# Miniprotein binders against q9bqp7, part 83

Target 1, 240 residues: q9bqp7
Amino acid sequence: VPQNWFPIFNPERSDKPNASDPSVPLKIPLQRNVIPSVTRVLQQTMTKQQVFLLERWKQRMILELGEDGFKEYTSNVFLQGKRFHEALESILSPQETLKERDENLLKSGYIESVQHILKDVSGVRALESAVQHETLNYIGLLDCVAEYQGKLCVIDWKTSEKPKPFIQSTFDNPLQVVAYMGAMNHDTNYSFQVQCGLIVVAYKDGSPAHPHFMDAELCSQYWTKWLLRLEEYTEKKKNQ

## First folded at step 6 (miniprotein)

Design x4
Fold by ESMFold2-Fast, scan of step 6:
Structure x4 (fold): chain B 240 residues (1-240), chain A 88 residues (1-88)
Amino acid sequence: as target 1 above (240 residues)
Amino acid sequence: SPERLEEIIRKLEEAVKLFEEGKIYEALDILWEVLEELLELIEETGDPELYEILLRVFEALDLIDEGRPEEAIRILEEAIRRLEELIE
């Protein structure tokens, strides 16, 4: 149980569209400052299991590829993920000229992998947009806020080499989603309420992506775990 | 020490039962708890056998993700036997 609990949902907000909602998706730029990001908090508070897996994976990959090969491999994985996110932003954006410029990005196996998910996505409200929780003092950059099968979700797009059919295998991804959700629900740049999350794991070979839907109850459970990670991060910063 | 090993064995047995019942999400939650407890014991004892058992439990998680639960169960049953041998 966290010592300083704060609610994930904002009772003053609704998930229904308002007449005042913008006609184009919001894209608030991320303002770098001393306030920690969601990714920073999670990276600095990894569980013992996560640290062990990461170190073992690094040692194994360096043994197989060498130091330079490992750097090239990780750089390539990062670039593939970046291009995947750029393609999704282009696809979900209402700007036709932007889509025309990015036509080569639309033909990857990762994009094929998510087609069955994309057909159920509509009502996009935010893309690559910054969120800040002023009370809890953290920031983040979320991928997408849109309706998935009729429910407004914070959607996080992931790529993976290995299958991830269970949410438990996505590590901190549920925490990342609810952290963005809680921040957005209390951020003055946004007027709506998000109560659901969606993690979509896409595959390079075009195999069908695995969607991990998180309803309000599951989001509340992961929110409590996020608050514990945030508390741990704050305590570590005081001691350093 | 023996009491902590007995607790880990109990959790692994529960996880196996849950996998056999098709309750994969509940079983996975328990396996992640087992991994944390094994890592803590390894840090305290430096026991190389616990390290080998840890690696086998991680392999079982990979097999579950790959849709191979029967093979994962066999590995977890092997891990249980190895932990029981450490008590004796």
Scores: ipSAE 0.290, ipTM 0.723, lowest interface PAE 3.4, mean pLDDT 87
Fold by OpenDDE base, second read of step 7:
Structure x4 (fold): chain B 240 residues (1-240), chain A 88 residues (1-88)
Amino acid sequence: as target 1 above (240 residues)
Amino acid sequence: SPERLEEIIRKLEEAVKLFEEGKIYEALDILWEVLEELLELIEETGDPELYEILLRVFEALDLIDEGRPEEAIRILEEAIRRLEELIE
């Protein structure tokens, strides 16, 4: 049990956005602060075993692809990920804010992969927007807040070359999502609350993406785990 | 070894520069080298601070994969500062 318990949900906020014209998604810039990011907290609380596994993965990839091949692979993954997020932001942005859609960005296997998910996405509230939890003292940049199948969610978009059919295979992504939820729910820049999370794993070959929906109960469970990671991070920093 | 830390700092600085120049591929290559060197040092020394720095470099890689190179650069710059403090 976390020593410093804090609720993921804010009882003072309603799920209904204030009737201000929800026509434009929020895009709050991330401020450069000494405040740790969600990603930083998660990474710095990784176990030695997890770090070791990442290194082993790298070595295996180098053995398979060669050093030059691995470099090319890494670069390509980066580029594809960037392009995918840019394309999604373009797709999910209101038509009035649509910069000239680079049609080339929309022609990817990843975009094809998420088409069936996008059909169920509506009511976009935020895109690439910063969140800050003032009490727990962490920040993050969330990908999207929108309704998925009629439920308001923090949506996190991921790319993968391998199938990830189970939420457990997404490593710390569920923790990231709930961290963003908890921060947003207590960030004064937002007038609404989210109770659900969604991790979407898009695939390069255009096969249907896997949606990992997180209901309020599951979010609460992962929130407890997040708080423990945050406490561990905080304790490590005090000892430095 | 201060010399090994200095080399890691040099590589990180180079990676940041390459990112600023738009040479993402070359920058990523250097970051992976840095990770390997840090891992070796951690195995030898067991220094928890080096481990934290390693994790920050990994974070930067993840951010790059997510198309957030500006944030990645900030993390790398912080990693450099922390390494410099270890040499002092």
Scores: ipSAE 0.020, ipTM 0.356, lowest interface PAE 6.3, mean pLDDT 86

Design x40
Fold by ESMFold2-Fast, scan of step 6:
Structure x40 (fold): chain B 240 residues (1-240), chain A 88 residues (1-88)
Amino acid sequence: as target 1 above (240 residues)
Amino acid sequence: SPERLEEIIRKLEEAVKLFEEGKIEEALDILWEVLDELLELIEETGDPELYEILLRVFEALDLIDEGRPEEAIRILEEAIRRLEELIE
């Protein structure tokens, strides 16, 4: 058990629609701050397995592409991910303008990959929106909060070139989702309760995306692991 | 440590059994524990055979993700035999 254990869910909140809820999805901007982000905490506390796999992948890619080719490849992957997120925000936002839409982005393999998932997504509450856990002192920028098959979820869109049909193969993605969930549930800018998560792994070739649904029980399990990573980060920072 | 190698072997045998029963996610949880323990032993010992066994276990993970559990099981059985040889 983490020493700084805190509950993921907030008993004062409901996941049901409220008449006072905004008619448009929330999009709170992320403030530049000394408070660590979810991604920073996870990057600074990578497991030995994750470090090994990352270094091995990097060495293999550099051998295949050269250093300049590797940089070009990683820049391209980053741009594809950015455009994928922009396209999804456009598709899911009722306020998106025609000028901000790109027909080529909407026809990408990644967008084809997620079509069957998007059919089950409705009731969008937040898009590209900042969350802060005021008590545990971390921040994040979540992709989406919406109903998936009738359940309110923190939804995280991921791109992959390799198949990821099992949640165990998504590394820290479940921790990222529950970290955003716990922050949102305790952030005064939000009024609703999220108890479920969804990781959607989209594929470049248009193969059907793999959805990894996380119910409340699974979210609670990953929340404990997130709190341990946060504790490790805090201890590491004190030792600097 | 022979005792630590024996524990890793037991976990790999349990993972193989779970894969054979179609309990893929339970088997994967155990397999990731095995990878953590192998990495710790490699850091402590510098044993190149343990490093080669680690690479084979990662290959088994890739095969599971690709929907090829029978081939993954064969690799894990090979890893078990190689670990047993290190004890003897």
Scores: ipSAE 0.032, ipTM 0.572, lowest interface PAE 5.6, mean pLDDT 85

Design x41
Fold by ESMFold2-Fast, scan of step 6:
Structure x41 (fold): chain B 240 residues (1-240), chain A 88 residues (1-88)
Amino acid sequence: as target 1 above (240 residues)
Amino acid sequence: SPERLEEIIRKLEEAVKLFEEGKIEEALDILWEVLQELLELIEETGDPELYEILLRVFEALDLIDEGRPEEAIRILEEAIRRLEELIE
């Protein structure tokens, strides 16, 4: 159990739209800050299993590709992920004209992979938007908040070379989602409540993406684990 | 240390049973606990046999993700036998 427990959901908020909600999705810019990001906290508190797997993968790839080849490979993976996110933001954003949108981005295997998921996504409320937890002092940049099959979700888009049909194989992705959710639920820039998460793992070859839906109970379970990672991060910083 | 090895064996046996019952996600939760405990024990003991067993458990995880649970179960059963030999 976390020593400094704080609830993920805000009892003063509703998941229903209200009249004060903007008609266009929110896109609050992420400001550089001393306050740690979700990604930083997770990177600084990786589990022993994660450290072991990352180090073995890195050594194997360097052995096969060389240091320069490894850098090129990782740069390409990063660029593909960035373009995938940009294409999804474009698809989900309201727009006055389609003329300037790069049609080639919409034809990638990753976009083909998520088509069956996108048909169930509606009511977009936030895209590439900053969140900050006022009390727990962390920040993040979430991908998307929208209804998936009628439920308001924090949605995180992921790419993978290997199949990820089980949420247990997505590493810290569930923690990332609930960290964003808890921050948004307690961020004064937002007025609504999110109680569900969705991790969508897309594949380059166009194979159907794997959706990992997280209901309120599952989110609460992962939230407890996120609080433990946040406490570990704080303790490590204090001991420096 | 023998008590910790026995606990790891018990968890692996439970994971195998859950995989056989088709309860894949519950079994995976247990396997990730086993991997953490093996890594902690390897850090404390430096035992190369535990390192080899760790690699086999990771291989079983990959097989599950690939839709090959029968092969994963066989590897986990092998890991159990190897751990039992370490107690003796």
Scores: ipSAE 0.408, ipTM 0.776, lowest interface PAE 2.9, mean pLDDT 87
Fold by OpenDDE base, second read of step 7:
Structure x41 (fold): chain B 240 residues (1-240), chain A 88 residues (1-88)
Amino acid sequence: as target 1 above (240 residues)
Amino acid sequence: SPERLEEIIRKLEEAVKLFEEGKIEEALDILWEVLQELLELIEETGDPELYEILLRVFEALDLIDEGRPEEAIRILEEAIRRLEELIE
């Protein structure tokens, strides 16, 4: 049980979006502060086992590709991910419908992969927007807040070359999503609350993406795990 | 310790059972626990056989993600047998 329990949901916020739904998704810039990001917290609190697994994966990849090949692979994966997020932002942004969409960005297997998910996405509230939890002292940049099948979600888009049909295969991504939810729900820059999360795993070959929907109950479970990771991070930093 | 290996075997058997029951998510949770325990033992003992077993469990996880659970179960059953041989 976390020593410093804090709720994921804000009882002072109504689940109903106020009628003034901004026609434009929020895009709050991330400020570089001394405040740790969600990603940093998660990276610094990986178990020895998780670190070992990643290192072994890395070593295997280096053995297969060579050191230079692995660097190139990593760079390409990063670039593909970036382009995918840029393309999604363009698709989901109402303002960019007027700009010449770089047709090249839209012609990706990852974009093809998520088409069936995008059909169920509506009411986009935020895109690439910063969140801050003032009490728990962490920040993050969320990909998207939108309605998925009529439920308002924090949506996190992931790229994978391997199938990930189960949420357990998404590593710390569920923790990231709930961290963003909790921060947003208590960030004064946002007037609404989210109760659900969605992890979408897009595939390079254009095969149908896997949506991992997180209801309020599942979010609450992962929130407890997130709080424990945050406490571990805080303790680690005090001892440095 | 033999006791730790026995616990790992127990968990793997439970995971296999859960897969057979169609409880894939619960089985995956247990497999991740098994991986953690195996890693700890490998760090302590440096036993190359445990390392090979670990790799096989990972292979099983990959197969499950690929929608090949039957083949994954066979690999896990083999891993159990190999662990039992280490206790003997």
Scores: ipSAE 0.021, ipTM 0.476, lowest interface PAE 3.6, mean pLDDT 87

Design x42
Fold by ESMFold2-Fast, scan of step 6:
Structure x42 (fold): chain B 240 residues (1-240), chain A 88 residues (1-88)
Amino acid sequence: as target 1 above (240 residues)
Amino acid sequence: SPERLEEIIRKLEEAVKLFEEGKIEEALDILWEVLLELLELIEETGDPELYEILLRVFEALDLIDEGRPEEAIRILEEAIRRLEELIE
């Protein structure tokens, strides 16, 4: 699929706020149907390297922890990630729209890890909000759209127990970010344009999070790779 | 095939050079290509030596993430020598 037939950026849109924009961050609920999600597409089209790493990691963890220990570990990791996202949504939302600010959520090592990143985040436009690409027919639920150091970004919050100082070690995270970006830029529920991405890898021990900023050029490069993954997904569905 | 092993060696040598120059992200892109090609060769040949080399390359990736590029380079140089022995 030619990238120039399906551009990531929408020339009809601006990254500047306009009078029709909502005063509070958008939170459009995800409408699930037969339309594939970004997460589903990426999971169904994992690279051979990703499949090998996942199987290797699973085997080593089961050997280390046992089958029951592995299940408990993965359940705990999932719960910690969910709570981290809930805490960030709470921190970034206007307090009047939230019933409570959970102090327990705010005291995790992951939240401590991102404090220095949050100082540079402002102008929140969307939180936990659904996006749909009208033409390419995929959906997603993005974490956050806000200004990071003055640039409007799709921001994706990630947790890790091991350091991830390079974007290459974040696997499909750049693809996820640009997929959300392209969808939002072509979704009639949104009026603005996003041209930058940010992946923030937070650490359980509170070590400073690693921000991976993606400028417009880098986003365009990953968009081409996302289109290939989407094409691969479509071809696999034809064979089922 | 020997030609495919030579291509993998060339890419690993380029990755080592880039790591030595501090061009970590460019080196990582090449290293991920090497991992793919090694996995494809293992699928075709079932060679246990290729599998062990693959595991060493993954260790190098972890060392890079940990901020230990000199140790990663040493492991990649070992991988290069082991691949050269397979050609011979």
Scores: ipSAE 0.158, ipTM 0.641, lowest interface PAE 4.6, mean pLDDT 85

Design x43
Fold by OpenDDE base, second read of step 7:
Structure x43 (fold): chain B 240 residues (1-240), chain A 88 residues (1-88)
Amino acid sequence: as target 1 above (240 residues)
Amino acid sequence: SPERLEEIIRKLEEAVKLFEEGKIEEALDILWEVLTELLELIEETGDPELYEILLRVFEALDLIDEGRPEEAIRILEEAIRRLEELIE
């Protein structure tokens, strides 16, 4: 049980999504300061087992591709991920603000992969927007806040070359999503609340993406785990 | 941003110092922080030089795990120099 428990949901905010479709999605810039990011907290609190698995994977990839090949592979993965997020932001942004859609960004297997998910996405509230939890003292940059199948969600877009049909296969991504939710729900820059999360795993080959929907109950479960990770991080920093 | 790179440099220097003092665990913790910060910068900038530096830091981690800290330190010192060149 976390020592410093804090609710994921804000009782002062209405559970009803404000029906007013915002004409323009929020895009709050990330101000980097001494406050740790969600990503930083998660990376520095990985278990020995998680670290071992990643190292094992790395060694295997190096064995298969060589050192230079692995470097190239990793660079390409990062670049593809970035381009994918840029393309999604372009797609989800209001048409009036999008001057030059780089058509080349839209021609990817990942974009093809998520088409069936995008059909169910509406009411975009935020894109690439910073969140800050003032009490718990962490920050993050969320990908998207929108309605998925009529439910307001924090949506996190991921790229993968391998199928991830189960949410458990998404590593710490559920923790990231709930961390963003909790921060947004208590960030004064936002007037609304989210109760659901969505992880979308897009595939390079254009095969249908896997949506991992997180209802309020599942989000609450992962929120507890997130709080434990945050406490671990905080304790580690005090001892440094 | 120059300020973020300077912070990474500072952390790498601290890690090197900790290794020299035999504080391996503390040094490793700092290196993981560096990796995180580099990854964030790479995501923002797409700078291929930062990615190369990231890979070198990973290599240093592997060498430390293999019980070759002297070689790891050399790699980290080179990474620091490369980062300094980016700030200039």
Scores: ipSAE 0.016, ipTM 0.268, lowest interface PAE 7.4, mean pLDDT 86
Fold by ESMFold2-Fast, scan of step 6:
Structure x43 (fold): chain B 240 residues (1-240), chain A 88 residues (1-88)
Amino acid sequence: as target 1 above (240 residues)
Amino acid sequence: SPERLEEIIRKLEEAVKLFEEGKIEEALDILWEVLTELLELIEETGDPELYEILLRVFEALDLIDEGRPEEAIRILEEAIRRLEELIE
């Protein structure tokens, strides 16, 4: 049990549609400062299993590719992920101007991979938007908030080289999603409440993406684990 | 600690049973607990046999993700036997 427990959902907010909700998706810019990001907290508090797996993977890849080859490989993986997110933001934006769309990004295998998921996504409320939890002192940049199969979700788009058909194999991704959710639910820049999450793992070869839907109960369970990681981060920061 | 090894064996046996019943996600939750316990024991003991068993459990996780649960179960059964030999 975390020492500084705080609820993921905001008791002052309704999960029902509000007529005053903006018709255009929100895109609040992320302002860098000393407040830690969700990604920073998770990277600084990796579990023993995560550290072991990462070091094993790095050693194998360096042996196979050399140090320069490994650096190039990881840079390319990062760039592919970035391009995938840019394509999704373009697809989900309300504007249809051809000049605003990157045709090359829209034709990637990753985009083919998520087509069956995208047809169930509607009512986009936020895209590439900053969230801040003022009380718990963390920030983040979420990918998307939209309805998936009729339920408002924080949606996180991921790329993977290996199949990830089970949420247990997505490592910190559920924690990332609930961290964004908790921040958004308590961020004054937003007026609605999100109670569900969705992790979508896309594949380069166009194989069907794996959606991992997180209902309110599952989000609450991962939220407790996120609070423990945040507590660990705060203690480590304090002792440096 | 023999008690900790016995607890790990019990968890692995439960995970195998859950995989056989098609309860994959519940079995995976237990396997991640096993990995945590094995890593803690390795840090304390430096036992190379525990390290090899850890690698086999990670291989079983990969096989599950690849849709090969029968092969994963065989590897986990091997891990159980190897842990039992450490107690003897």
Scores: ipSAE 0.364, ipTM 0.757, lowest interface PAE 3.0, mean pLDDT 87

Design x44
Fold by ESMFold2-Fast, scan of step 6:
Structure x44 (fold): chain B 240 residues (1-240), chain A 88 residues (1-88)
Amino acid sequence: as target 1 above (240 residues)
Amino acid sequence: SPERLEEIIRKLEEAVKLFEEGKIEEALDILWEVLWELLELIEETGDPELYEILLRVFEALDLIDEGRPEEAIRILEEAIRRLEELIE
């Protein structure tokens, strides 16, 4: 058990919509300072297993593509992911965009991949929005908060070349989702409670995306692991 | 394939023997090769049991780093038994 254990859910909050909730999704800008981000904490506390797997993947890719080819490949993967997130934000926003949309972004294979997931998504409450855990002092930028099949979820959109049939193959993605969830539940910029997570892995060729739903119990289990990673990060920072 | 699992088992048994003989560096070389081969099988098969076995082998590596080879050997012997069950 972590020394600074803190609950993921806020008992004073409800997941039910009320009349005071904004009619448009929230988009709080990220105001970064010395406060660590979820991504930074996870990167700084990778396990030996994760370091080995990442390094082996990198070596394999460099052997196949060369160093310049690897750099170009990773840049392209990043750009495609960025465009996928931009397209999803546009699709899920109820507002008309001020500028003309790029129709090609909306017709990508990744967007085709998630169509069956999107039909089950409604009640969008936040998009590309900053969260801060005011007590545990970390920040993040979450993709989406919306109802999936009637349950309010923190939704994280991922792109992949290969299928990810098991949640175990998503590495720290479950930790990232619960970290955002715990932060949002204790962030004064938000008034609702999120108890569920959803990791959606979309495929470039348009193959059906894999949804990895995380109920409240599973979120609580991953929250404990996130708190251990945060504690490890804090201890390492004290030695620097 | 059963043949590839048998090869991984053979290498794990060799690593255990080397750890028992106090030949830590030689055993670690073989253990790292086992980790590489397990990862390739996981990438090909998506087998969640192979992934769990991979994590146990990493736990054994951590125990070696901590100067606890007897406990590491027990974990590696467990990994061998689990891999044998996948063949049968």
Scores: ipSAE 0.006, ipTM 0.228, lowest interface PAE 10.2, mean pLDDT 80

Design x45
Fold by OpenDDE base, second read of step 7:
Structure x45 (fold): chain B 240 residues (1-240), chain A 88 residues (1-88)
Amino acid sequence: as target 1 above (240 residues)
Amino acid sequence: SPERLEEIIRKLEEAVKLFEEGKIEEALDILWEVLEELIELIEETGDPELYEILLRVFEALDLIDEGRPEEAIRILEEAIRRLEELIE
């Protein structure tokens, strides 16, 4: 049980989005502060099995590609991910529909992969927007807040070269999503609340993406795990 | 300790049972616990056999992600047998 319990949901905020669908998604810039990011917290508090898995993967890749080849591969993966997020932002942004969409950005296997999910996405409230939890002292940059199948979600887009059909196969992604939810729900820059999360795993080959929907109950379970990771991080930093 | 190995075996048996029942998510949760316990034990003992067993459990996880749970179960059953041999 976390020593410093804090609710994921804000009882002072209504579940009903205020009727004014903002015509434009929110895009709050991330401020570089001494406050740790969600990503940093998660990276510094990885479990032994997670570290082992990543190291094993790295060693395998280096064996196959060589050290220079692995560096190039990593750079390419990063670039592909970035382009994918940029393409999604363009697709989901109402304003960019008027600008000449770089057709090259839209011609990716990852974009093809998520098409069936995008059909169920509507009511975009935020894109690439910063969140801050003032009480728990962490920040993050969320990918998207939108309705998925009629439920308002924090949506996190992930790229993968291998299938991830189960939420357990997404490592700390559920923790990231709920961390963003909890921060947003208590960030004064946002007037609405989210109760659901969605992890979308897009595939390079264009095969149908796997949506991992997180209801309020599942979010609450992962929120407890997030709080424990945050406490661990805080303790480690005090001892440094 | 034999007791730690017995606990790992118990968890693996439970995971196999859960897979057979179609409770894949619950089984995966247990497998991740097993991995953590195995890693800790390997760090303490340096036993190469435990390391090989660990790799097989990881292989089972990969097979599950690939939609091949039957093959994953076979690997886990083999891992159980190998662990039992270490206790004897």
Scores: ipSAE 0.210, ipTM 0.668, lowest interface PAE 2.2, mean pLDDT 89
Fold by ESMFold2-Fast, scan of step 6:
Structure x45 (fold): chain B 240 residues (1-240), chain A 88 residues (1-88)
Amino acid sequence: as target 1 above (240 residues)
Amino acid sequence: SPERLEEIIRKLEEAVKLFEEGKIEEALDILWEVLEELIELIEETGDPELYEILLRVFEALDLIDEGRPEEAIRILEEAIRRLEELIE
């Protein structure tokens, strides 16, 4: 008989704004220790399909670009993603200095891609903020918690060169979102409840970003899958 | 084994039906299951024909993301025929 002992939502918490909530978005620093991160758990428990795709992609890219060229390409993709996240944090944070916003970051195709999503984002409550699930013992760094079209969401910003119009094509991104959500809902640094997720896939050419909204039911379904991945990680670690 | 190949064929046929009905996300969920099962068979058998079929199913996923479901269906139907030939 399957058992689920750990709920994603915390019955002691409300998703509604409280007068005591800070006006400035929370930014709790990530403290690295022996507790695994969401990204490490997912990376160490990739499905066979994901491992195959990653290895084949890496093989093709190294064959095309050489080892040094592949390293440069991968570094550039990482840097573009980092700059995209920095630009979004700057745009969404009223407390970051307006004079220090880099105009070049704001002009990227990725930022153009996400403009129609950003106009529906308000009530930002956390940005680039650490979460920890105290009972399940994992940590993460979430991108954003804000209202999207009136619903409080864990929002994850992604960049892609290929179109991703379906949530199924975003790989482990839904698991990442619900892992952050479950952690935040059980983290004493936060007092609110999040029940929805949003994955936003932005494109370099400025094509409109694809939003993948996850309601409470869908989040609960992915939470069950995340718990299985976390269990798999824990079992693999014990067998080393 | 023939029974495992038959299971994969049934899943691919269901995915094609769902794509034809416009139930794209449900069809994609099934295709990811097919990919896992094909990879497991390749690991066990080393069969290069299964490897080629796996690559075609990945190509169908890319075509769906590109808004080309008719071409994806054609590729999946070809994959079904190739798997059926392996059963004989």
Scores: ipSAE 0.381, ipTM 0.767, lowest interface PAE 2.7, mean pLDDT 86

